# Ledger of designs, part 19: VH-VL binders against b1a7s3r263to410

Target 1, 148 residues: b1a7s3r263to410
Amino acid sequence: VTIVYDTMHYSTQKMAHEIAEGIMAEGYDVEMFFLHEDERSEIVKSILDSKAIAIGAPTINDEPYPSIGDLMYYLKGLRFERTGIKRKAVTFGSMGGKGGTPASLGKDLGEYGFDVVDTCEVYYVPDEEENKACFKLGQKLVEEAKKI

## First folded at step 5 (VH-VL)

Design s3 (framework fv_ponezumab)
Fold by ESMFold2-Fast, scan of step 5:
Structure s3 (fold): chain C 148 residues (1-148), chain A 117 residues (1-117), chain B 112 residues (1-112)
Amino acid sequence: as target 1 above (148 residues)
Amino acid sequence: QVQLVQSGAEVKKPGASVKVSCKASGYTFTDYYIHWVRQAPGQGLEWMGRINPSGGRTKYAPRLQDRVTMTRDTSTSTVYMELSSLRSEDTAVYYCARTYGSYFDYWGQGTTVTVSS
Amino acid sequence: DVVMTQSPLSLPVTLGQPASISCKSSQSLVYSDGNTYLNWFQQRPGQSPRRLIYKVSNRDSGVPDRFSGSGSGTDFTLKISRVEAEDVGVYYCMQGTHWPYTFGQGTRLEIK
């Protein structure tokens, strides 16, 4: 399972961590990528080797981070609908105002050939219950991926 | 609380290999990337490469990619940097450093590697 | 590779006087997310580097407010408003926007 995210603050990274813990609790290996630290080609290679992905980004000024947009544009070009399997996906992110990035990313991933299981958005920093929700989101993603 | 503890000094002959370790504690090992930076005596800092402990993917400086290998052991929260075909110009202090988006917020104490005949 | 050029390379200062170090990059350091990943490190003799400033102007916890960073695009400055004896050491700028990450040559700050 591949988790990819970008963040200005630690909020989206904290969500990614909880999702990863949920995945690992189910006995699956997880590979996490921070977009600033990794090349697009390595991230894509991981996605191609995975049955499930989680993509996260915060909403800043009512728009997603440009780095995640660049990755999404690249993923669109790869025609995942031609790979023979429909990978499971979830999207997540934090917001300080209007929000909407996880839902927008989920819609795009669905068009790119992914089966989007769920999306999750939190206001600023996730609280205790929101952390548990992220953990459960990871478990749900794995449960759905088993059906592939 | 956060600590990066490196292995001890090494003295090697030209042509040998050296493997330096960096043990992390005080945080979730797989949440942060580990980079290696070296410093030859009286010289500046040189970035060598990095590893993502989650998955073990590496990226190396072009000058070193044929000689450097980075690995990790998640069970011991340890990163390793192995440099082969050692030359006298590889004499340096080798540092591991934790990063999150280029932050380089915590550094190991350094490991002196001396390459001499 | 992005080349980071520091000036001066040797900076003798009198205690209590201000000091200024310039850092120039061969390419813009603005990342695709709009942030500029320009960091400043201090290395005291015999010690590991310590980060002073990240993202151009953000001071790390525990770093005295006499240190400040500024700049944009390709031109950056680290300023020390009043140099103290503990400030002796080598200062490095570093870019984390482009792979591979690169450091400036270092500026040695000495008390004259």
Scores: ipSAE 0.269, ipTM 0.762, lowest interface PAE 4.4, mean pLDDT 82

Design s30 (framework fv_ponezumab)
Fold by ESMFold2-Fast, scan of step 5:
Structure s30 (fold): chain C 148 residues (1-148), chain A 118 residues (1-118), chain B 112 residues (1-112)
Amino acid sequence: as target 1 above (148 residues)
Amino acid sequence: QVQLVQSGAEVKKPGASVKVSCKASGYTFTDYYIHWVRQAPGQGLEWMGRINPSGGRTKYAPRLQDRVTMTRDTSTSTVYMELSSLRSEDTAVYYCARDYGYSYFDYWGQGTTVTVSS
Amino acid sequence: DVVMTQSPLSLPVTLGQPASISCKSSQSLVYSDGNTYLNWFQQRPGQSPRRLIYKVSNRDSGVPDRFSGSGSGTDFTLKISRVEAEDVGVYYCMQGTHWPYTFGQGTRLEIK
């Protein structure tokens, strides 16, 4: 399972951590990438080798970080809908204002050929209940991926 | 408290290899990158490369990529840096440093002195 | 590779006086996300480097407010408003915008 995220205030990183813990609790390996550090080609190769992905980003103004936009544009070009197998996906992120980035990313991933099973968005820093929700999101992603 | 603890000093002959370890504690090992930076006596800092403990992917400085190898063991929260074909110019203090992905290098190990002499 | 040039290389200062270190990059350090990944580190004698400033002007937790960073594009400055005895050491600027990451050659701050 491949987790890719970007963050402004550690909030999205905390969510990614909890999702990874949920995945690992089910006995599956997870590979995490930080868009500010990792090369896009390495991220894409990991996604191609995975049956499930989680993509996270905070909202900047009313859009995801530019680095997430770049990744999404590349994923669109790969045409996963032509493979005959729908990889499972979840999207997540934090917001300080209007929000909506995880839902927007989920819609785009669905159009690119992924089966988006859920999304999660938190206001600023996730509390204990929201951390548990992220953990469960990781478990749900793995349970759905087992069906393919 | 976040800590990075490195292995002890090494003395090597030219042509040998050295493997330095960096054990992380006080945080989730796979959530942060580990970089390696070295410092020759009386000289400045030189970035050598980094590893993502989640998945083990590496990125090395071009001048060193034929000689450096970075690995990790997630069960012990330890990163390793191996440098082969040692020369006297490799005499330095080698540091590991943690990074969240913004090149912050927020926590550093205590350093490992590697001396290469004939 | 991006070349980071510091000036001065040797900086003798009197206790209580201000100190200023310049750092110039051979290329713009603005990343595609609009942020500038220019950091400052302090290395006291016999110790590991310690981060003082990240992203040009943000002080790390526990760093005294007498330290400040400023600049943009290719020209950056680290200032110490009132030098104290514990400030002795070597200061490095570092860029994380372009691979491979590079450091300045270092500025040695000494008390006169």
Scores: ipSAE 0.012, ipTM 0.649, lowest interface PAE 8.2, mean pLDDT 81

Design s31 (framework fv_ponezumab)
Fold by ESMFold2-Fast, scan of step 5:
Structure s31 (fold): chain C 148 residues (1-148), chain A 119 residues (1-119), chain B 112 residues (1-112)
Amino acid sequence: as target 1 above (148 residues)
Amino acid sequence: QVQLVQSGAEVKKPGASVKVSCKASGYTFTDYYIHWVRQAPGQGLEWMGRINPSGGRTKYAPRLQDRVTMTRDTSTSTVYMELSSLRSEDTAVYYCARGYYHSGYFDYWGQGTTVTVSS
Amino acid sequence: DVVMTQSPLSLPVTLGQPASISCKSSQSLVYSDGNTYLNWFQQRPGQSPRRLIYKVSNRDSGVPDRFSGSGSGTDFTLKISRVEAEDVGVYYCMQGTHWPYTFGQGTRLEIK
């Protein structure tokens, strides 16, 4: 399972780690990539080798984070609908004002050939219940990926 | 509270390998990347590479990628940096540093490990 | 690789006087997210580097307010409003925008 995220605030990073803990609790390996630090070709190779992905980004100035846009454009070009496998996906992110980035990313991934099983968005810093929701999101992603 | 504690000084012959450790405490080990930065005597700082403790993915400076290997052990919150085929110009103090872009990079540093490559 | 050039390399300063260090990058340090990943570090004799400033102008907790960072694009400055004896050491700028990450060559601040 591949998790890819970017964050301006630490909130989206915290969500990514909770999702990873949920995945690992089910006994599966997780590879995490941070778009600001990690090379795109390594991220794409990990995605190609995975049955499931989680993509996260915050909303900045009422727009999706720019680095995620670059990755999404590249993923569109790969035409995953032609790979013979329908990978499972979830999207996640934090917001301080208007939200919608996880839902927008999920819609795009669906068009690119992924089976988007859920999305999650939190206001500022995740509270205890929202942290549990992220953990459950990771477990759900793995359970859905088992159906492939 | 945050601490990075490195292994002790090493003296090596040319052609040998050295493995330096960096043990993290006071924070969640997998939340931050660990970078390695070295400093030759009287010289400036040179970035060598970094490891993401979550998943173990590495990225090395192009000049060093054929000789450097970074690994981690999540059970002990420890990162390792191994440098092979040592030359006299590898004599330096080697630092580990915690870094992640949301914190601005290199916010906490280890105490340094002196590696001397001599005759 | 992005080249970071500091000036001056040697900076003798009288106690209580201001000091200023310049850092220039060979290309823009503005990342695609709109942030500029330019940091300043202090290394006192025999010690590990310590970060003073991150993202151009943000001062780390515990760093005295006499230290300030400014700049944009390719030109950056670290200022010390009134130098104290404990400020002796080498100062480095560093960029985290472009891989591989690179440091300036360092500026040695000494009391004259």
Scores: ipSAE 0.007, ipTM 0.626, lowest interface PAE 9.4, mean pLDDT 83

Design s32 (framework fv_ponezumab)
Fold by ESMFold2-Fast, scan of step 5:
Structure s32 (fold): chain C 148 residues (1-148), chain A 119 residues (1-119), chain B 112 residues (1-112)
Amino acid sequence: as target 1 above (148 residues)
Amino acid sequence: QVQLVQSGAEVKKPGASVKVSCKASGYTFTDYYIHWVRQAPGQGLEWMGRINPSGGRTKYAPRLQDRVTMTRDTSTSTVYMELSSLRSEDTAVYYCARGYWHSGYFDYWGQGTTVTVSS
Amino acid sequence: DVVMTQSPLSLPVTLGQPASISCKSSQSLVYSDGNTYLNWFQQRPGQSPRRLIYKVSNRDSGVPDRFSGSGSGTDFTLKISRVEAEDVGVYYCMQGTHWPYTFGQGTRLEIK
């Protein structure tokens, strides 16, 4: 399972780690990528080898992070719909205002040939219950991926 | 209690290779990058590269990418840095350091490994 | 590569007096996410570097409040409000905004 995210504040990163813990609790390996640090080609290679992905981004100025937008456009070009395999996906992110980035990313991933299972968005820093929700999101992603 | 423990000092001849280890403990090994930074005698710090233990993906400083290789063993929580075709200017103390994209870079460092390249 | 320039390179200070170190970058260190990835490290004689400050002004756990970081864009400052004997060492600024990561040349703080 591949997790890709970018973050402005620590919040989206905390969500990514909690999702990873949920996936690992089910006995699966996780590859986690930070768009600031990791190369897009390596991220894409990991996604091609995965049955499930999680994409995370914060909302800035009521828009998705630019780095995530660039990745999404590249994913569109890969034409996953041609393979006949519907990879499972979840989206997540933090917000300080209007939000909506995880839902927007989910809609786009659905159009690109992914089966979007769920989304998760939190205000600023996730609290204990929101951390549990992220953990469960990871477990749900794995449960759905087993159906492939 | 986060700790990074490195292997001992090495003395090598020009043209040889050296492999330094960095064993991590006290945290989830796959949650943080491990970076390598070196310091030549009396000089400043130079970033060499990093590895993401989660997938094993690496990124090296351009001037070193043809000679440096970083690997990890998740079963022992250990990262390795191998530098080949050693030259006298590679004489330095080599440090591993834990880095996280947003927690701040290099929050914990190994004790350092002295590598001396002499003919 | 982004060039990081520190001044002064040598900083003799009387115990109990303030000290200030400047760090200038050849390019803006503001990342596309709005954060500035400028860090400060301390290296005591014979020891590994220790992070003092990350993201310009955030103090690491266990770092005394006499240390403070400030700045924006390309100009950054590390201040020690009241120098103590244990503060002797070399101080480095470091940028994490641009690849490859680069460090300043270091400032040696000595007690007079």
Scores: ipSAE 0.005, ipTM 0.532, lowest interface PAE 12.6, mean pLDDT 80

Design s33 (framework fv_ponezumab)
Fold by ESMFold2-Fast, scan of step 5:
Structure s33 (fold): chain C 148 residues (1-148), chain A 119 residues (1-119), chain B 112 residues (1-112)
Amino acid sequence: as target 1 above (148 residues)
Amino acid sequence: QVQLVQSGAEVKKPGASVKVSCKASGYTFTDYYIHWVRQAPGQGLEWMGRINPSGGRTKYAPRLQDRVTMTRDTSTSTVYMELSSLRSEDTAVYYCARDYYGSGYFDYWGQGTTVTVSS
Amino acid sequence: DVVMTQSPLSLPVTLGQPASISCKSSQSLVYSDGNTYLNWFQQRPGQSPRRLIYKVSNRDSGVPDRFSGSGSGTDFTLKISRVEAEDVGVYYCMQGTHWPYTFGQGTRLEIK
C-alpha cells in the first residue's frame, strides 16, 4: 500500500501517520512518500506495484497543492482503467477555511481508474476522534483491497 | 527515546568495500527515511543517499550511485550503507540521520562511524 | 545542484555578544506546497550534527530561545542573541527543497 501526501500544516502528516498505522495493524506493509517533484518516478513506481493507495493534501487557496496536481496529471496519463484491476484508493487532508481537496482528488482518482473507497477531511489539527477515523480509514482501505 | 546507533570504526585498503550499520530504536522504523551523510576530515557535510525502510527503495547522490548500496532489515530495525571501490578521498565520518518520509528535516543523527582508507 | 553559500566562514565572537550567520541559495527554496525547507544544524567539536532550526524559523525541542532563524526565498539568517561557551562549533544551513539535498560549507564559531 502506497501513501502519498503533501502538507503546509503538520495536520496532514498526522493523518498520513494514523492511516499508515491502520494499514500496518492489518498486517500489510506501507510505503509512504512526502511528495517532492524529484521523487515522482519513485512514487509512481510504488503506486503501480500497489493494490491500494492513499493520497493526502491540504486545501490551499481553495485548491489542491500544486505538487499534488502535478502528480495527479501524471497518474491520469498512465490509464489505470486499462489494467482490468481497479486499485482501491482513499483521499485525505486538512483545511483551515473552505476545504474540499480530498473530495476533489477522490473524484479525479475515480475518473483515472481507481475505486475510491472513502475520503477524510479535518479542520486544522485532528482531534482524538479524527485520529481514530484516520486509523480506521487505513484498515478500511486494506479490507477493500483484499477483495481484489 | 529515539536513538540511531552505528557500527564501529573501520580501516580499509584502497579498492576494498566497507559496510556500515545504523540501528534505530524508540520509534516506528518504517515511518522515517534514513539518510547517509559523510564528512571528510576538516570538511563539510555531503549527502550520500537515503533509503525508505518501508519498501526498501533508495535514492543515491549522482556522484556516488555506482559505488553505494543501501539496504535495511525491518526485523532488526537496521539500515546498512555499503561503499565499494574505496579511495583515500572516502576517508570520512559517516552519519545516518532520520527524516520524516523525505521532508529533508534530519531531526536525529547517529553518533558517526569513522572510515579510514589508507595505502 | 543547489549551491548553499554561508558567510562568514569563520566567526570569532566575544562571550555574551550576538552572532549572525548568513546563508544564500542559488535558487528559491520555496517548495510547491508553500513551505521553505531550510534547516540549520550545529556541530560541536567531536560530536554529530544537531538540528537547531527547521523550515526557516522553527526551533527544535530543547534548543534555547537565544537561537532564531529568519529569511525567505534565497536569503536566510541564523542569529544567536547572546553567545555562550557551549555554542562553539560549526553551523551548517541545509536545503531539503531540491534534490539532491545540499549543505552550506559551514561557519566556524569561535570565542575570542
Scores: ipSAE 0.006, ipTM 0.574, lowest interface PAE 10.9, mean pLDDT 80

Design s34 (framework fv_ponezumab)
Fold by ESMFold2-Fast, scan of step 5:
Structure s34 (fold): chain C 148 residues (1-148), chain A 119 residues (1-119), chain B 112 residues (1-112)
Amino acid sequence: as target 1 above (148 residues)
Amino acid sequence: QVQLVQSGAEVKKPGASVKVSCKASGYTFTDYYIHWVRQAPGQGLEWMGRINPSGGRTKYAPRLQDRVTMTRDTSTSTVYMELSSLRSEDTAVYYCARGHYYSGYFDYWGQGTTVTVSS
Amino acid sequence: DVVMTQSPLSLPVTLGQPASISCKSSQSLVYSDGNTYLNWFQQRPGQSPRRLIYKVSNRDSGVPDRFSGSGSGTDFTLKISRVEAEDVGVYYCMQGTHWPYTFGQGTRLEIK
C-alpha cells in the first residue's frame, strides 16, 4: 500500500501516520512518500506496484496544496484505466477554513481509473476520535483491496 | 526531548568499510527522515544522503552513491550508514541529523562519530 | 548542483559590535510550495552544528533574538545585532530546495 502526502503543518502527516497504522494492523506493509522529498517517478512506481493507495493534502486558500495538484495531473496522464487492475484509493487532508480537498481529489482519482473507497477531512489538528477514524480508514482500504 | 545518539569512534584501514549507527528517541521514528552529513578535519559540511525510515527508501549524494548504503531498524529506532572502499579523504566526523521539509530540515543532530582512515 | 557562496569567509569582530554574513545561491531557492528552504547553522568549536534559522527568517526555539535572517531568491543574510563571546564558531548557510542539498563554505567568526 502506497501513501502519498504533503503537508504545510503536521496535521496531514498525523493523519497519514494513523492510516498507516491501520493498514499495518491488518498485516500489510505500507510505503509512505512526502511529495517535497520524494521523486515523482518513484512514487508512481510504488503506486503501480500497489493494489491500494492513500493520497493526502491540506487545503490552502481553498485550493489543493500545489505539489499534490502537480502529482494529480501527472497521474491523469498515466491512464491507469488501461492497466487491467482497478486499484482502491482513499483521500485525506486537514483544513483551517473551507476545505473540500479530499473530496475533490477523490473525484479526480475516480476519473483516472481508481476505485475510491472513502475520504476523510479534519479541521486543523485531528482529535482522538478523528485519529481513530483515520486508523479505521486504513483498515477499510485494505479490506477493499483484498477484493481485487 | 528529541535525541540522536551515535556509535563510537572508528579507526579503519584503506579499502575497509565502516558502519555508523544513529539511535533516535523522543519522537515517532517514522515521521522524520534521517540525513547524514560529514566534515573532514578543518573543512566544511558535506551532505551524504538520507533515508526515509518509513519504507527505508534512500537518496544519496551522487559522488558517494557507489560507496554509501543507509538502512534502518524500526524496532530499535536506529539508522545505519555504511561507507565502503575507504580512502584517507574519508577521514571525517560523521553526523546524523533529523529532517523533514515542514520543520525546515536538520533541526536535531547527533553528537558525531569520528572515523579515521589510517595510512 | 546548487553552489552556495558565503562572504566573508573570515569575520573578526569586536565584542558587542554587529556582524553580518552573506550567502548567495547559484539559482533561486523558492520551492513550488512558495517556501524558501534556506537555513543557517552555527558550529562552536568541538560541537555538532546547531540550526539557528530555517526558511530564511524563522528563528529556532532557544536561539537568541540577536540572530536574524533575511533575504529572497538567491541573496540571503544572517545578522548578529551584538556579538557575544559564545558566538565564536563557524556559520554555514544551507539549501534544501534542490537535490542534492548543499552548504556554503562556512564563515569563521572570531573575537578580535
Scores: ipSAE 0.077, ipTM 0.710, lowest interface PAE 6.6, mean pLDDT 84

Design s35 (framework fv_ponezumab)
Fold by ESMFold2-Fast, scan of step 5:
Structure s35 (fold): chain C 148 residues (1-148), chain A 119 residues (1-119), chain B 112 residues (1-112)
Amino acid sequence: as target 1 above (148 residues)
Amino acid sequence: QVQLVQSGAEVKKPGASVKVSCKASGYTFTDYYIHWVRQAPGQGLEWMGRINPSGGRTKYAPRLQDRVTMTRDTSTSTVYMELSSLRSEDTAVYYCARDSYYGSYFDYWGQGTTVTVSS
Amino acid sequence: DVVMTQSPLSLPVTLGQPASISCKSSQSLVYSDGNTYLNWFQQRPGQSPRRLIYKVSNRDSGVPDRFSGSGSGTDFTLKISRVEAEDVGVYYCMQGTHWPYTFGQGTRLEIK
């Protein structure tokens, strides 16, 4: 399972960690990429080798982070619908105002050939219940990926 | 309590290889990158590369790419840095350092490992 | 590679006086996400480096408020408002915006 995220504040990274813990609790390995540090080609290779992905970003100025936008544009060009399998996906992110990035990313991933299982968005810093929800999101992603 | 504990000092001859270890504790090993940075005597800091312990993927400084290899063992929470074809200019203190939450680098450092290359 | 240039390289300061270190990059350090990945480290004699400042102006936990970072684009400054004996050491700026990551040459701060 491949997790890709970017964050301005601590919140989205905290969500990524909880999702990873949920995946690992089910006995699966996670490859996690912090988008600003990792090259797009390495991330894409990991995604191609995976049955499931989780993509995370905060919402700023009512838009997703530019780095996530660049990755999404690249993924669109790869035409995953042609690979013969429909990879499972979840999207996640934190918001300090309007929000909507996880839902928007999920819609786009669906158009790019992914089966989007769920999305999760939290206001500012996730509380204990929201952390549990992220953990369960990781477990759900793995359960769905087993069906491929 | 986050700690990075490195292996002991090494003395090598030119042309040999050295493998330095960095054992992590006090956090989830696979959640953070580990970087390697070296410092020649009386000189500044030089970034060598990093490893993502989660998948084992590496990224090396171009000048060292042909000679450096980074690996990890998740069962022991240990990262390794191997440098081959050693030259006298490789004499340095080698540090491992962890990546931080905010995308900044080197929030926790190991104590350093002195590698001396002499003939 | 991005070249990081510090000045001065040697900084003798009288105890209790202010000190400032300049750091200039050969390229803009603004990343595509809008953040500037410019960090400052302190290395005391015989010790590992310790991060003081991350992303230009954010102080790490446990770092006294007499330390401050500022700047934008290619020009950055680390200030110590009132130098104490414990501040002796070498200070490095570092950029994490462009690969490979690069450090300045270091500024040695000494008490007169």
Scores: ipSAE 0.007, ipTM 0.614, lowest interface PAE 9.5, mean pLDDT 80

Design s36 (framework fv_ponezumab)
Fold by ESMFold2-Fast, scan of step 5:
Structure s36 (fold): chain C 148 residues (1-148), chain A 120 residues (1-120), chain B 112 residues (1-112)
Amino acid sequence: as target 1 above (148 residues)
Amino acid sequence: QVQLVQSGAEVKKPGASVKVSCKASGYTFTDYYIHWVRQAPGQGLEWMGRINPSGGRTKYAPRLQDRVTMTRDTSTSTVYMELSSLRSEDTAVYYCARGYYHSGEYFDYWGQGTTVTVSS
Amino acid sequence: DVVMTQSPLSLPVTLGQPASISCKSSQSLVYSDGNTYLNWFQQRPGQSPRRLIYKVSNRDSGVPDRFSGSGSGTDFTLKISRVEAEDVGVYYCMQGTHWPYTFGQGTRLEIK
């Protein structure tokens, strides 16, 4: 399972790690990529080798980070809908205002050939309950991926 | 208490390989990258590469890419750095250092260093 | 690779006096997220490096407030308002914006 995220504040990163813990609790390995650190070619290769992905980004000024937009544009070009394999996906993110980034990313991934299972968005810093929801999101993602 | 504890000093001959370990404690091992940085005697710091303990993905400095390999063992919270085809120029103190994923904050905790001497 | 240039390379200072170190990068360190990933490290004789400053101006926990970082784009400064004996060592700037990550050549701070 591949997790890709970017963050300005630690909130989206905390969500990514909780999702990863949920995945690992089900006995699966996870590859995590931070867009600030990792090359797009490595991220894309990991996604091609995975049955499930999680993509996360914060909402800033009612828009996702440019780095996420660039990745999404590249994913669109790969024509996953032509591979015959319907990979599972979830999207997640934090917000300090209007929000909507996880839902927008999910819509786009669906159009690119992914089966989007769920999305998760939190306001500012996730509390204990929201952290638990992220953990469960990871479990749900791999439960759905087992159906492939 | 966050700690990174490295293996002891090594003396190697040219052409040999060396494998240095870095054992992490006091935090969740898979939440942080581990970087390797070396320092030749009287010289500055050189970044060698890093590993993401979650999944084991690595990224190496271009000049070292053909000789360096980084691995991890999650059951012991240990990262390994192996450097092959050793040259006298590889004589250095090798450090592991922790890096945050989430804000580009790098090298907040360092190991004590491992001296590697390459001589014939 | 991004080249990080420090000046001066040798910095003799009198106890209690201020000290200043310059760090210049060969290209902008502003990342696409708007953050600038410029860090400062201190290495005391015989010890591992220790991070003092991250993202240009943020002090790490336990770092005395006499240390401050400033700058933007390609030009950065580390200042020590009143140098103490324990400040002896080598100071390095480091960029984490562009791969591969690179360090300045180091500035040796000594008491004169």
Scores: ipSAE 0.006, ipTM 0.592, lowest interface PAE 10.6, mean pLDDT 81

Design s37 (framework fv_ponezumab)
Fold by ESMFold2-Fast, scan of step 5:
Structure s37 (fold): chain C 148 residues (1-148), chain A 120 residues (1-120), chain B 112 residues (1-112)
Amino acid sequence: as target 1 above (148 residues)
Amino acid sequence: QVQLVQSGAEVKKPGASVKVSCKASGYTFTDYYIHWVRQAPGQGLEWMGRINPSGGRTKYAPRLQDRVTMTRDTSTSTVYMELSSLRSEDTAVYYCARGYYHSGSYFDYWGQGTTVTVSS
Amino acid sequence: DVVMTQSPLSLPVTLGQPASISCKSSQSLVYSDGNTYLNWFQQRPGQSPRRLIYKVSNRDSGVPDRFSGSGSGTDFTLKISRVEAEDVGVYYCMQGTHWPYTFGQGTRLEIK
């Protein structure tokens, strides 16, 4: 299971870690990639080798987040819809004002050939209940991936 | 409260390997990256790489990638940095430093440093 | 690799006077999220480095107001408005925008 995210205010990072803990609690390994630091080729290879992915991004400045946009453009080019296996996906992110990035990413992933299971968005820093929701999101992603 | 405590000084011969430890306390070990930075005597700082303790994923400076290995033990909240095929130019103080995933907040807490001397 | 160039490398200052350190990068440090990941560190003699400034101009907690960071793109400055004896040490700029992360050569601040 592959988690890919970018973050500006740590909130999306905290969500990514809770999702990872949920995945690991089900007995599965997780590879986590931070778009600011990790190579796109490593990320893409991990996604190709995975039955399930989680993609996260913050909502900033009311516009597309460029690093995530670049990754999504590359994923579109790989034509996952032609593989015959529909990988499971979830999207997540934090917002300070205007939101919608996880839902937008989910729509795009669906068009690129992924089966988007759920999305999750948090206002600023996740509270205890929101952290639990992220943990459960990771468990749900793995549960759905088992059906492939 | 947050502390990073490193292992003691090492003296090695050229060609040997050295393994330095960094024990974290006072925070959730898996929530933060640990970076390694070295400093040769009288010289500046050089980033060597980092590890994410949660998944164990590493990223190394290209210059060092063939010789450096970073690992962790979550049961003891300890990160290890091993450098092989030691040369005299590897004589330095080696630091571990805590960082968030966001670059603007990297290196907020540092270990005390470990002196590694490589001499014949 | 992004090259970080500091000047001056040796900075003798008189107590109470201002001091200024320049840091230039070989590439723009503006990341795709609009942030500039330029940090400043202080290393006092015999001590581990300590972060003073992150994202160009934000002071870390406990850092005195006399320290300030400024700049954009490829050209950055650390200023100390009135140097105190405890400010003696080496100052490093560091970029976290491009992998691998790189530091400047360091500027040694000395009291005249």
Scores: ipSAE 0.006, ipTM 0.555, lowest interface PAE 10.8, mean pLDDT 80

